Miniprotein binders against q9fmw8. Designs and how they scored, part 27

Target 1, 279 residues: q9fmw8
Amino acid sequence: AEGLSPVAGGIVALGKFDALHIGHRELAIQAARIGTPYLLSFVGLAEVLGWKPRAPIVAKCDRKRVLSSWASYCGNIAPVEFEIEFASVRHLNPQQFVEKLSRELRVCGVVAGENYRFGYRASGDASELVRLCKDFGISAYIINSVMDKNQVSVNTEEEDSKSKERGQVSSTRVRHALAAGDVRYVTELLGRPHRVISRTRTQDLTSKRGRISLQTSSLLNLPPGNGVYKACSLIVGDKHPISCKVIVDTSNLYIETEEERFHNSDESQEFQLLGIEFG
Key: E = the ipSAE of ESMFold2; O = the ipSAE of OpenDDE; V2 = 0.75 times the mean of E and O plus 0.25 times the DockQ between their complexes.

## First folded at step 20 (miniprotein)

Design w3 (at its last look DockQ between E and O 0.83; V2 from the best seeds 0.72)
Fold by ESMFold2, look of step 20:
Structure w3 (fold): chain B 279 residues (1-279), chain A 82 residues (1-82)
Amino acid sequence: as target 1 above (279 residues)
Amino acid sequence: KPSLRELVEEYKELAEELRKLAKETGDELLKRAAELISEAIDLLTQAYEIDGFTDWEILDLVMQAEELLDEAMRLIEKAKKT
C-alpha cells in the first residue's frame, strides 16, 4: 500500500547477499518460516569507498530468477530483495539502525547469521541486535551458519582467527572455486548451476562452423577461470536450454553448439541477453 | 578509479621507498611511517579478501587504514621539516 515501505510487516533477512549461495538461501528459508520473507541488501559500497567495483557473482538482471527458484523452499513465496543505499545508513549506530527497521521500514522481524555485525564502526553484534529489536518491538532470530562439507578435510591449527570464514559456505569460496574452474563445487556452494549473462550483438549469435565467439567484456558477471567446460547450457530468451561446450580464455568465450541462429523474440533487437550455465 | 589492488601496490612502493630512505638517513619518523603504511595495507587486504564482512565492517577496516595512512603522512611531512 501507498505510504508503507516495501518490507512493512515482513521478516527481513540481514546480510551481504552478493552470491545468493546456500547460506543466503537458508536465511530466506528461516525468514519464510516466520512470515513474508525479504532480503535487505546494501548497495553502493564501492562508491562510498571510491573503489572500482568487482564483477558481481550474480548478474543484477539474473537475481530475480535466482530468488524465484527459492519459492519451493519458502512456502511457495519467492523472497523479495529490497535495496538500501549504503551511504544513507553508514553513519547510523546500532540503535539508530534498528530504529530505522522498526519505525521507518516497519518490519515485523529480522533474521541474521550468528556473526552479523552492523552499525557505525561495526559496533553492533548479533546479541545487541536481539536486545535492540526487543526494545523496538520487532522479533529477531539468529540463524546458524551453513557449513561447507569440503572444510571437514582441510584444517590448520594456526588458522587466522580474524577471518569471518570459519568453515561456512561463503562468497569467497564461490569466487575461489570459480577461478579454479571447479564448477561442480560452485554448484554445491550456490545450490544451482552458475549462470553467466552476456549482452551480445544479435549478429554474433550466428554459429560459424559450430562456434559462437563472445568477448569477456560482454559479460555482466564473473565467469569461471580459463578452461574447457563440456557440460554447459546456452539459454536464449524463453527457449529450452541448448547443450553446448564452452571454452573460456582471458579475452573470449567460445560456445560450441548446433544452432545457427539464436533469436527467440524480436529479431530487430541489436543486442540480446544470453545465459550460459556451467554444470 | 583505481582498483584496490592498484592502490595497495602504490602503498607498498611508498613503504619500500620510506624504508630505504630511513636506512640511509637514520630517520625514525620515516621508519614509523613505513610501519604504519604496512599495517594499513594489512587492513585493506582484509577488507578486500576476507568473506563474511558486512558493508559496515568493510568500511570500518578501510577507515582504520585511512587513519594509519593519515598519521604516516603527518610523520613524513614532519621528517621533511627536520
Scores: ipSAE 0.656, ipTM 0.826, lowest interface PAE 0.7, mean pLDDT 85
Fold by OpenDDE base, look of step 20:
Structure w3 (fold): chain B 279 residues (1-279), chain A 82 residues (1-82)
Amino acid sequence: as target 1 above (279 residues)
Amino acid sequence: KPSLRELVEEYKELAEELRKLAKETGDELLKRAAELISEAIDLLTQAYEIDGFTDWEILDLVMQAEELLDEAMRLIEKAKKT
């Protein structure tokens, strides 16, 4: 007996959940209003395309923390992420995809954005999703895009016609804001401070005079652009956040803590995860 | 494997070389090939930069770009035989 799908009886939010921004949170909130919320994520697109994988906005190991923080918005239920290999669904037409949701995954409902496109050659839209879900006995709820409140509508008339960007919160905007070093704007788009995770050897966590140096290659997700960030917090394991200043260059992050006593208390671990929150 | 960025830069260089050669020779097939490569670059750039797309939309943009590139290569090979 193939075991019940992890999302069986649940409501799946459909989207590209890279940044886990406030728009993604809204999908989870709407899912939680209807039933047990799940995020349906596709993985392996870069492999399908033969592209080099990009650094994620959110570190894979930190996604669960972010989703847990959404419990307060989702009726005290943390959304659970379910991953599907995109290679397994890339060829499905809209009907076959909804059939997979209903018959294989046994979901009770779906939530998607108004601009959601799905199935082979993106031939399905939000209206087709609603129709097909009805035909398969699944609930469908379409939400409006969460608009970015901080975009001054720069009326650049000409380039806007081809961009699907209508001023909604997007992972693209998060990436651009990160690249610009606008960590405040990133915080607004994410609904939380951006956290960079580093996997560092415990031996390399030598604080000389309250300064830690991390190689950019040790980062599990995208840092902000090169610059000086004065309002940061350093998180080591389950310890309380330590106020710090962070200098980002192309090769390294330099963390300056006010507390001289960065005691690496857990000398027993060869590797530690460091979190740096920006904002 | 090249990054998409590296691939896009290689195609930009190719398009510029073809435009130059088309201007020098008056070959309309090479001119059209350079146009198709430029259109393909635009689609690949959209697929890369716009995170608002679903994975199916991204794949569709890439498939469209590949179709344009294949046609451009056919035109180049036709131009070499004339």
Scores: ipSAE 0.714, ipTM 0.866, lowest interface PAE 0.5, mean pLDDT 88
ESMFold2 (binder alone), look of step 20: mean pLDDT 78; pTM 0.719

Design w4 (at its last look DockQ between E and O 0.82; V2 from the best seeds 0.68)
Fold by OpenDDE base, look of step 20:
Structure w4 (fold): chain B 279 residues (1-279), chain A 82 residues (1-82)
Amino acid sequence: as target 1 above (279 residues)
Amino acid sequence: KPSLRELVEEYKELAEELRKLAKETGDELLKRAAELISEAIDLLTQAYEIDGETDWEILDLVMQAMELLDEAMRLIEKAVKT
């Protein structure tokens, strides 16, 4: 008996949920207005393309925390993420994809952005999604793009013609803002401070004089660009955030805390997760 | 496996070598091959930067780039055989 899919009877938000930015949150909010909200995420694109995987914007282990924080916007229901291997859907035409949503996944509805493209060769658009969902007895809701309020009109006349960018909030804008070290702008795009997660050996968390050094290779997601960040918070396990300054270079992060005594309470664990929020 | 960035840099080098060789030989096939590689680089760059609203858009851009690269390779092979 093929068990019921985890999203059966739910409303799935469709999109590429890398950054979990305010636009993604709006998709979840609209899904929650109609039914039980889920995010449908595709995974394994890098493997399909044969590329080296990129560092995610949000650490995989931190995604659940971010989604839980959206519960207050989603009628006190945290959206649940459902992952599908992109390799399994890459060849589906628009009709076959909606058939999969209806018959295999048994969703009651979908939410997507106005620019949503789907199916093989991105041949389906938002209008086709609505049509096909109707044919399969699924509700479809298309939402307007969440616009970036901080869009500096970069009057670069030449680049505007090729970019499909209409000034919407995007994971691309988050990546560029992170690379530029504009953590304030990142916070606006995400609707929360950016959190970097490190997997660190407990032995390496020995703060000599309130200074912790982390290797960039220990990071589970994308840090901001090289620079000095004065308004950060250090999160160790479930402890209260500690105010810190962070220096980012190509190889290391240097964390300077005001508190001299970083009591590693859990000396029993070989590895700990350390969070750094950039505010 | 190369990163997309490494692949883009390798194709930029190839396009520049072909442009140089086309200028030296006057071979229009090599010139056209270099143009196609440049167009493919633009699509691969878009696939990397646009972080496309969907994985299908990214895959489509990559597929278009690969089609251009395949055509460029055919032109190079023709130029070498003439």
Scores: ipSAE 0.680, ipTM 0.854, lowest interface PAE 0.6, mean pLDDT 88
Fold by ESMFold2, look of step 20:
Structure w4 (fold): chain B 279 residues (1-279), chain A 82 residues (1-82)
Amino acid sequence: as target 1 above (279 residues)
Amino acid sequence: KPSLRELVEEYKELAEELRKLAKETGDELLKRAAELISEAIDLLTQAYEIDGETDWEILDLVMQAMELLDEAMRLIEKAVKT
């Protein structure tokens, strides 16, 4: 009965893994140095708040591909993401959360960033995590933040007490870089080209003069800001990438390529996933 | 259900209306309510922009904002009664 958890015996990275950026990758790398690496993700925050969710940085259906790409950094063991509904843990104090990790989930260790906060009203910090893990027989490792080599910022507590930002790579920086259309900088922060996924009707894949028109409402994750992006790749199913130019506006995404007609492997499906890589 | 952006815009409009009315009437309760709403807007904006920390931190910022909004509504009700 004991140890039924999918993450039992593993080393879980703790954090908010929305962007899967190079800082998140570093947590996975360090977990893999210790044991079997997992990411412990929370889902359902918008539901807890009663609000409409934000567009995700990484499409849900694309997360496994991203994590698989980390295998070479992690001793050829891609980290596995384990999701917990936030509603089930939101009220736990720090001790109760670590007890859940130990007794219910049966993890052997955790890795977390130096600014990690957890437990009800965010009452636990990294020092508390280490202390509680010791009490419950779990190894705990605090990992230094990955810094953005291009920028360093210094926060004053009076003017920016809401953030412990010191020039570190963050999902906030990714979102701002995307909004600015700075896809090269996004690539640096993510350690990979940003891939936008569209759930596209199969009938809409027919190009007119080498142009595919998609509605932004068909996108499963956050596109870059309005603009023209010349060095892009179009991914249709498992096929090789097709070089293209992408024009992004508020309502539409236009993909321009020299291929007049796209061949897919399953014409019977009403919808197909289309990948667009920026950079 | 409303987006976070939609909620913030609604409260910005209310705060501006309250500031205007407080200036016209000299009502200190309306002035204080507008200040509380502005602080709540700042906390909600922080919650939206604090993306990579934790869901617990985001929820806590939202709870603090809701506490300020509740107090602001109480002050507005008190001002109307007088």
Scores: ipSAE 0.586, ipTM 0.779, lowest interface PAE 1.1, mean pLDDT 85
ESMFold2 (binder alone), look of step 20: mean pLDDT 77; pTM 0.714

Design w5 (at its last look DockQ between E and O 0.66; V2 from the best seeds 0.67)
Fold by OpenDDE base, look of step 20:
Structure w5 (fold): chain B 279 residues (1-279), chain A 82 residues (1-82)
Amino acid sequence: as target 1 above (279 residues)
Amino acid sequence: KPSLRELVEEYKELAEELRKLAKETGDELLKRAAELISEAIDLLTQAYEIDGMTDWEILDLVMQAEELLDEAMRLIEKAVKT
């Protein structure tokens, strides 16, 4: 008996949920208005393309925390993410993909952005999604793009014709803002402070004089660009955030805390997750 | 496996070498091959930089780039045989 899919009877938001920015949150909000909200995420694109995987904007282990924080916007229901291997759907035409949503995944509805493209060769658009969902007895809701309020359109006349960017909030803008070290702008695009997660050996968490050094290779997601960040918070396990200053270079992050005594409470664990929020 | 960035830099070098050789020889096939490689680089760059696209849009851009590269290679092979 093929078990019920985890999203059966739910409303799936369709998109590329890398950054989990305010635009992605809006998809989840709309899904929650009409049913049980899920995010449908595709994984394994880099493997399909034969590319080296990029560092994600959000650490994989931190995604659940971010989605849980959206519960207050989603009728007190945290959206659940459902992952599908892109390799399994890459060849599906628009009709076959909607058939998979209806018959295999047994969703009741979908939510997508106005610019959503899907199916083999991206041949399906938002209008085709609505049509096909109707044919398969699924509800479809198309939402307007969440516009970025801070970007004054620098109308450089020449670049406008090729860029699919129309001033909407995007993961691209988040990556650029992170690279520029504009953590305030990142916070606005994300609707939350950016959190970097490090997997650190407990032995390496020895704060000499309130200073912790992390290797960039220990990071589970994308840090901001090289610079000095004065308004940060350090999160160790489930402890209260500690105010800190962070210096980012190419090889290391240097965390300076006001508290001299970083009590590593759990000396029993060989590895700990350390969070840094950039405010 | 090379990163997309490394692959793009290799294709830029190839396109520049072909442009140079086309200028030296007057071979229009090599010139056209260099143009196609440049167009492919532009598509690969878009596929890498634009995170707002769906995985199908990204894959489509990569497939278009591969088609251009395959055509460029055919032109190079024709130029070498003439």
Scores: ipSAE 0.708, ipTM 0.865, lowest interface PAE 0.5, mean pLDDT 88
Fold by ESMFold2, look of step 20:
Structure w5 (fold): chain B 279 residues (1-279), chain A 82 residues (1-82)
Amino acid sequence: as target 1 above (279 residues)
Amino acid sequence: KPSLRELVEEYKELAEELRKLAKETGDELLKRAAELISEAIDLLTQAYEIDGMTDWEILDLVMQAEELLDEAMRLIEKAVKT
C-alpha cells in the first residue's frame, strides 16, 4: 500500500552493477534461489565526487534487455534493477543502511559478495552485514567470488604462462579488454556480446554506398578500441540483426553492410536508437 | 567537470614542478608536499582502476587523498610565506 517500495518482500543483490558481467549475474542467480530477485544500484557517484562521469559499460536504456536475458538463469524471473542516489546514503553508517533496507525498503533478504563493504567510510563488512540483517529481521547470504570459465572456448595450460589475469571476472577487466579491442574476451566476461547503443538522427541512417557513418559522440556507452571488427551485428528497432563490419576510430564509427536500406520505417522520429553488437 | 584522469594529470604536473623547485632551492617543505601529492595520486588511481569497490569504498579513498592534498597545500603555503 502507501509507502511500499518496489523491492518490498524481495531479495536484493548488493554490489556495483556497472558492467552486468557474469559475476553480477551470479549474484542475481543466488537471489532468485531465495525469492524475487532485485539488483540494488547506486547512481550519482560522479556528482558526489565532482567528477565528469565515465562512459557506462552498459547503456542505461539497454540494461533492462540485459537483465531480461538472465531470466533463464533465474527461474524464469528476470531480476529488476532498483536505483538509489548515492548522495542520499553516503553518510549512513552500516546500521543506518541496514535499517533503510529493512524499514524503508522492506526487503526480505539480501545477497552480497564476500568482500562487500558499505556504510560511511566503508566501515561495514560482510560479517557486519549478516549480523545487522539478523538484528533487523532480514536474511543475508554471502556469496563466494565466482570464476566462470564456461565462456572460455580454449583453455591454456603453460608452464611459464601468465594466464592468471583471465581467471577472475571484473568490470576493470571488461574495460581493459574493450580498450584493447579484444571483443571475444569481452564476450566471455559479460556472458553476452557487447552491445553499443547510438542515438542517431534518422536522416543519417541512409546507407551511402553500403556504409553508415556515426560520430562517437552519439554513442550512449563504451565502444571497443580503435580497430576493425568483422563479425558484428546491427540492430534497428525490432528487425532481425543485420551482419556488418564496424570500423572504430577516435571520432567516428563506420558500419559497412550489404543492405542498402535498413533503418526504422517510422520516418516521423527525428532520432532512432541503433544497436551494434561486437561478436 | 574534469574527469578523474584530467585531475590526476593536473596533480602530476604540480608534483613535478614542486620536485623541480625543491631541488633548485633545497626546500624540504616543497619536497614533502610533492611526496604527499604523489601518495594522493596513488589513492585516486586505486579508486579509479581497482575493481570490486563499492561507491562507499571509492568515496573513502578519495577522502583520504583529499586529506593528503590538504596537507600538501598547507606545506606549500608555509614555504611561500617563508
Scores: ipSAE 0.638, ipTM 0.809, lowest interface PAE 0.8, mean pLDDT 85
ESMFold2 (binder alone), look of step 20: mean pLDDT 79; pTM 0.739

Design w6 (at its last look DockQ between E and O 0.73; V2 from the best seeds 0.66)
Fold by ESMFold2, look of step 20:
Structure w6 (fold): chain B 279 residues (1-279), chain A 83 residues (1-83)
Amino acid sequence: as target 1 above (279 residues)
Amino acid sequence: KPSLRELVEEYKELAEELRKLAKETGDELLKRAAELISEAIDLLTQAYEIDEWGTDWEILDLVMQAEELLDEAMRLIEKAKKT
């Protein structure tokens, strides 16, 4: 089973890649400066915890599109995401995890943020990562946090506290900005417009009086908060984006556009993926 | 299965009920149980908000700490019931 690791010989970025925001992009950029860039993502945390999953910031089916958009920053090679079930690594101590990177996955380098924690009981930090990687023949690079220009510091008088919020771009800030409906700020944090994916019945793609009505339960990822969003784009398949207005309420998402029917709206497929860009 | 937010709200309600009962009865075990549950809520809230550069291990560790506090709180509640 040691024949070929998908990330063998590559430089893996370590972190929690839920939002794929500009801080995550910076890890990929730095990995690409060193070698072939990969993101090492863990999946299945909610299952390990026994909790209902929360809505993801980026729909799973949309992650490759986002990563492909980073190719121009990464030497024209889009970073590839490699997923590990968290249940399979949750009990590894820091040395065992680095051993897995070296001997099983055969990576040649890692990049991680300065606040990175890993291993059982989060017992490893960035300095231990560097030390262990040296022992196992892996290069390790610690990357400074990407700062949010619009939020220089949440609390400058308490930087010696346990707070980790120091004006950094974060998935938490993305979620809060989405909840507030501040889609321009979300665009700044993500480095791209936020795209919501809906799994939509083909029959529902026919607008009624210029309006498509979707239930929020059909969404595959987190929408912005209740409100009216006038500068949006509707993406249906590989067609060019359609300008639209989107109204979000607790139960429904309404898309208003001038186009009432799409080409081949009654194709054989019962469901289609619909993209809605806010911004 | 409940979401993390649903779990946290359930624990908040329990802590408030225990505070009221502790005030009415003077029961120190119920008072301490409420304090432990409130501390666990803080840890779970921290785990929910730790998205920046944190990892699933860090989130799991905070949850494990919260579970230890909740287990102790439940033991105190059971002991108070036997008085």
Scores: ipSAE 0.609, ipTM 0.814, lowest interface PAE 1.0, mean pLDDT 85
Fold by OpenDDE base, look of step 20:
Structure w6 (fold): chain B 279 residues (1-279), chain A 83 residues (1-83)
Amino acid sequence: as target 1 above (279 residues)
Amino acid sequence: KPSLRELVEEYKELAEELRKLAKETGDELLKRAAELISEAIDLLTQAYEIDEWGTDWEILDLVMQAEELLDEAMRLIEKAKKT
């Protein structure tokens, strides 16, 4: 029995879900209004292009937590992410891609942004998606881009008509805000504080006087730019968040906690996941 | 494998060398090759910038367009070497 696709009977949101920002959340919300919400993520683009992988905005291990937090917006259903290797779909024309959605993945519908482009050479647009979905008997819903409210419209007069950048919330804006150390703006774009995850050996968690040092190489996702962040929270396993100050440099993160007794790391675990929330 | 950034810098260097050589020799094929490499760099830069809001197909399309320009540039360079 060819097993049912994990997204069978569901509504898949189509997009590039790196940051899981408020725009991505809106896709999930619209999917949840029509049916069971899923995110369809393509993976392996860097490998296809032969590029070095970038550090993700959201740590892979933390994505489920973020999606679970969207349940309240999605009719008490946490969206589930389904990953497809981009290498397997890169050559599909628009029709073949929608056929895959309908016949192989057995989705009931799709949700995409107004600027969505798909299929080989990006030849399909949102209108073609709607048409093809209709032809294959699946629902399609196109949403408007979620606009960034904090962008002062710098009317740069240069009508460089080629920029698809219209002031929408994007992962690019999140990366730029992170690089600038504007964690408040990052929080607004994400609809949540940015969380950095570190995989650290319990032995390397040497708290001298409430100070923890983490190597940047231990981070599973992108930190904010170098600076001093006074309003942070440290999360160790399932413990209650601890207020901390974080100093970010090129090589290390320095976490300063008010609580001296960070000693109760479960000494039984060789490795621990530390979360740092910024803002 | 080089990063896209490293690759873009290598192509910038190549384009500058070709422009210089074209100016010294008066070879229009080398001049055109340098132009095509520059256009390819622009597309690769755009692909890098849109990586976070564009679809994987849009990114791949830009890269494929850049590769087509680079292939044509290499053909022009090989023509120039035979003259």
Scores: ipSAE 0.662, ipTM 0.845, lowest interface PAE 0.6, mean pLDDT 88
ESMFold2 (binder alone), look of step 20: mean pLDDT 77; pTM 0.707

## First folded at step 22 (miniprotein)

Design y1 (at its last read DockQ between E and O 0.78; V2 from the best seeds 0.78)
Fold by ESMFold2, last read:
Structure y1 (fold): chain B 279 residues (1-279), chain A 81 residues (1-81)
Amino acid sequence: as target 1 above (279 residues)
Amino acid sequence: RPSLRELVEEYKELAEELRKLAKETGDELLKRAAELISEAIQLLLQAYEIDGTDWEILDLVMQAEELLDEAMRLIEKAVKT
């Protein structure tokens, strides 16, 4: 309907959905138990900070595939991601943000983790979210953190007073596991193999017998740390995955396979998206 | 636009220069400025590693910027003295 947001009447999961890890999946699962599930994501943080963007954990073009894979967990309804430019909300206090959810976006309910912070200067917490949502007629559900079975809880006194780690699955743990090259542990945290996407010249797919050489600058998301990964899969177009070995170094990523040539559905294209799954 | 790593390295170099000048001159304002810059660096590194919302990350950066602004005021005061 005209004037309705894409998330109107839905249940939106609130958080930072950079990794789409199993903790993020749990938010989507709980939203789906209540109504139509959405993820509400912010974009443009690096621009607000004036920093060069860091490599994302999940390539933007791959996010829909990941969310679609959650359909079986979400009552056969894949959650849909709705993006808001962070610059447009960075200055809102907690009440103003909840008003935006209610009046502009017309959401029916929200789910958030117990450590959720929002609003200007991060002044709102999960308790304030619940109170404000009640005031604006939105249902609010606080979801327990998903715990990482491989680690005990660790607290650091160096962080500011508003951050407490209790051993939960986190995007920070995903980044650290990737940097360490521990792709098995990354798989456990994500609930799926990590997929790296490269924008690759079509000629490179067909001109290298048994080996593809990519620059790390062609990658659209964060690779694992330098090393040799023997149990990988190469995805070219809609073909079945091809078993491969991947060698990662600082500047290059090398893919070794028995396949002589890599045909896609349209070889006339100048560039192709290449998927590399680690584990 | 700089990466966070590049920005942190620039501030580390500045803090080291200020410590050296403070030692050479006995200037307590330069010593305090170096301390503020070092604290700001820690907040910036925390913002890079925190598992939190965009608002939380921005708040840490804003706190770092407040310390850096104060450090610059102290440096300016030391120069004028």
Scores: ipSAE 0.794, ipTM 0.903, lowest interface PAE 0.5, mean pLDDT 88
Fold by OpenDDE base, look of step 22:
Structure y1 (fold): chain B 279 residues (1-279), chain A 81 residues (1-81)
Amino acid sequence: as target 1 above (279 residues)
Amino acid sequence: RPSLRELVEEYKELAEELRKLAKETGDELLKRAAELISEAIQLLLQAYEIDGTDWEILDLVMQAEELLDEAMRLIEKAVKT
């Protein structure tokens, strides 16, 4: 018996949910207004392209926390993420993809952005999504793009017609703001402080004089650019956040806490997850 | 697996070598091949930066591959002549 899809009877938000920014949250909010909200995420694009995977904006292990924080916006229901291997859908035309949503996944509806493109060669648009969903008896809701409020309208009159950038909140903007070290702007785009997760050996967490050094290679997601961040919080397991200063360089993160003795209470674990919130 | 950055740098080097050789030989096929590689690089960079769906990204990569394949055909033709 092919078990019911985990999203069966739900409303799936369609998008590329890398950053889980405020635009992605709006998709989840709209889905939650109509039914049980899910995020439909595609995975394995880098493998399909033969590329080295990029560092994600949000650490994979931290995604559930972010989604749980959206429950208050989503009628007290945390949206659940459902992952599909992109390799399995890459060849589907728009009709076949909507057929998969309706008949295989058994969703009751979809939510997408106005600029959403789907199917093989990105041949489907938001209008085609609405049409096809109607034909398959599922609801479709198209939402306006969440605009970035901090975009100083640089009237760059260069409507370079090729730039899909209309001033919307995007994962690309988050990446650029992170690279620039503008953690405040990142916080606004995300609707939360950016959290970097490190997987560190407990033995390497020896704080000498309130200073922790983490290798950049231990990071599970994208750090901000090289710089000095004075307003940060260190999160160790389920402990209360500790105020810290973070110095980011190419190879390491240096965390300076006011607490001299960072006793890792859980010496029993070989590996610990450290969170650093920026902002 | 190469990073996109590594791949783009390799293609930039190839395009520059072809431009140089085209200038030295006057071979218009090599010149056109270098142009196509340069266009492909732009599509690959766009695929890297775009806030698009996986299908949009893949489409850009496929377009770049089509240009690269044509460039390679032109190079092969230039070497056989």
Scores: ipSAE 0.771, ipTM 0.893, lowest interface PAE 0.5, mean pLDDT 89
ESMFold2, look of step 22: ipSAE 0.778; ipTM 0.892
ESMFold2 (binder alone), look of step 22: mean pLDDT 79; pTM 0.733
ESMFold2, look of step 23: ipSAE 0.774; ipTM 0.892
ESMFold2 (binder alone), look of step 23: mean pLDDT 78; pTM 0.722
OpenDDE base, look of step 23: ipSAE 0.771; ipTM 0.892
ESMFold2, fold request of step 25: ipSAE 0.788, 0.768, 0.769; ipTM 0.898, 0.889, 0.890
ESMFold2 (binder alone), fold request of step 25: mean pLDDT 79, 79, 79; pTM 0.733, 0.737, 0.732
OpenDDE base, fold request of step 25: ipSAE 0.752, 0.754, 0.757; ipTM 0.886, 0.885, 0.887
ESMFold2, last read: ipSAE 0.785, 0.764; ipTM 0.897, 0.883
ESMFold2 (binder alone), last read: mean pLDDT 79, 79, 79; pTM 0.732, 0.737, 0.736
OpenDDE base, last read: ipSAE 0.753, 0.746, 0.750; ipTM 0.885, 0.883, 0.885

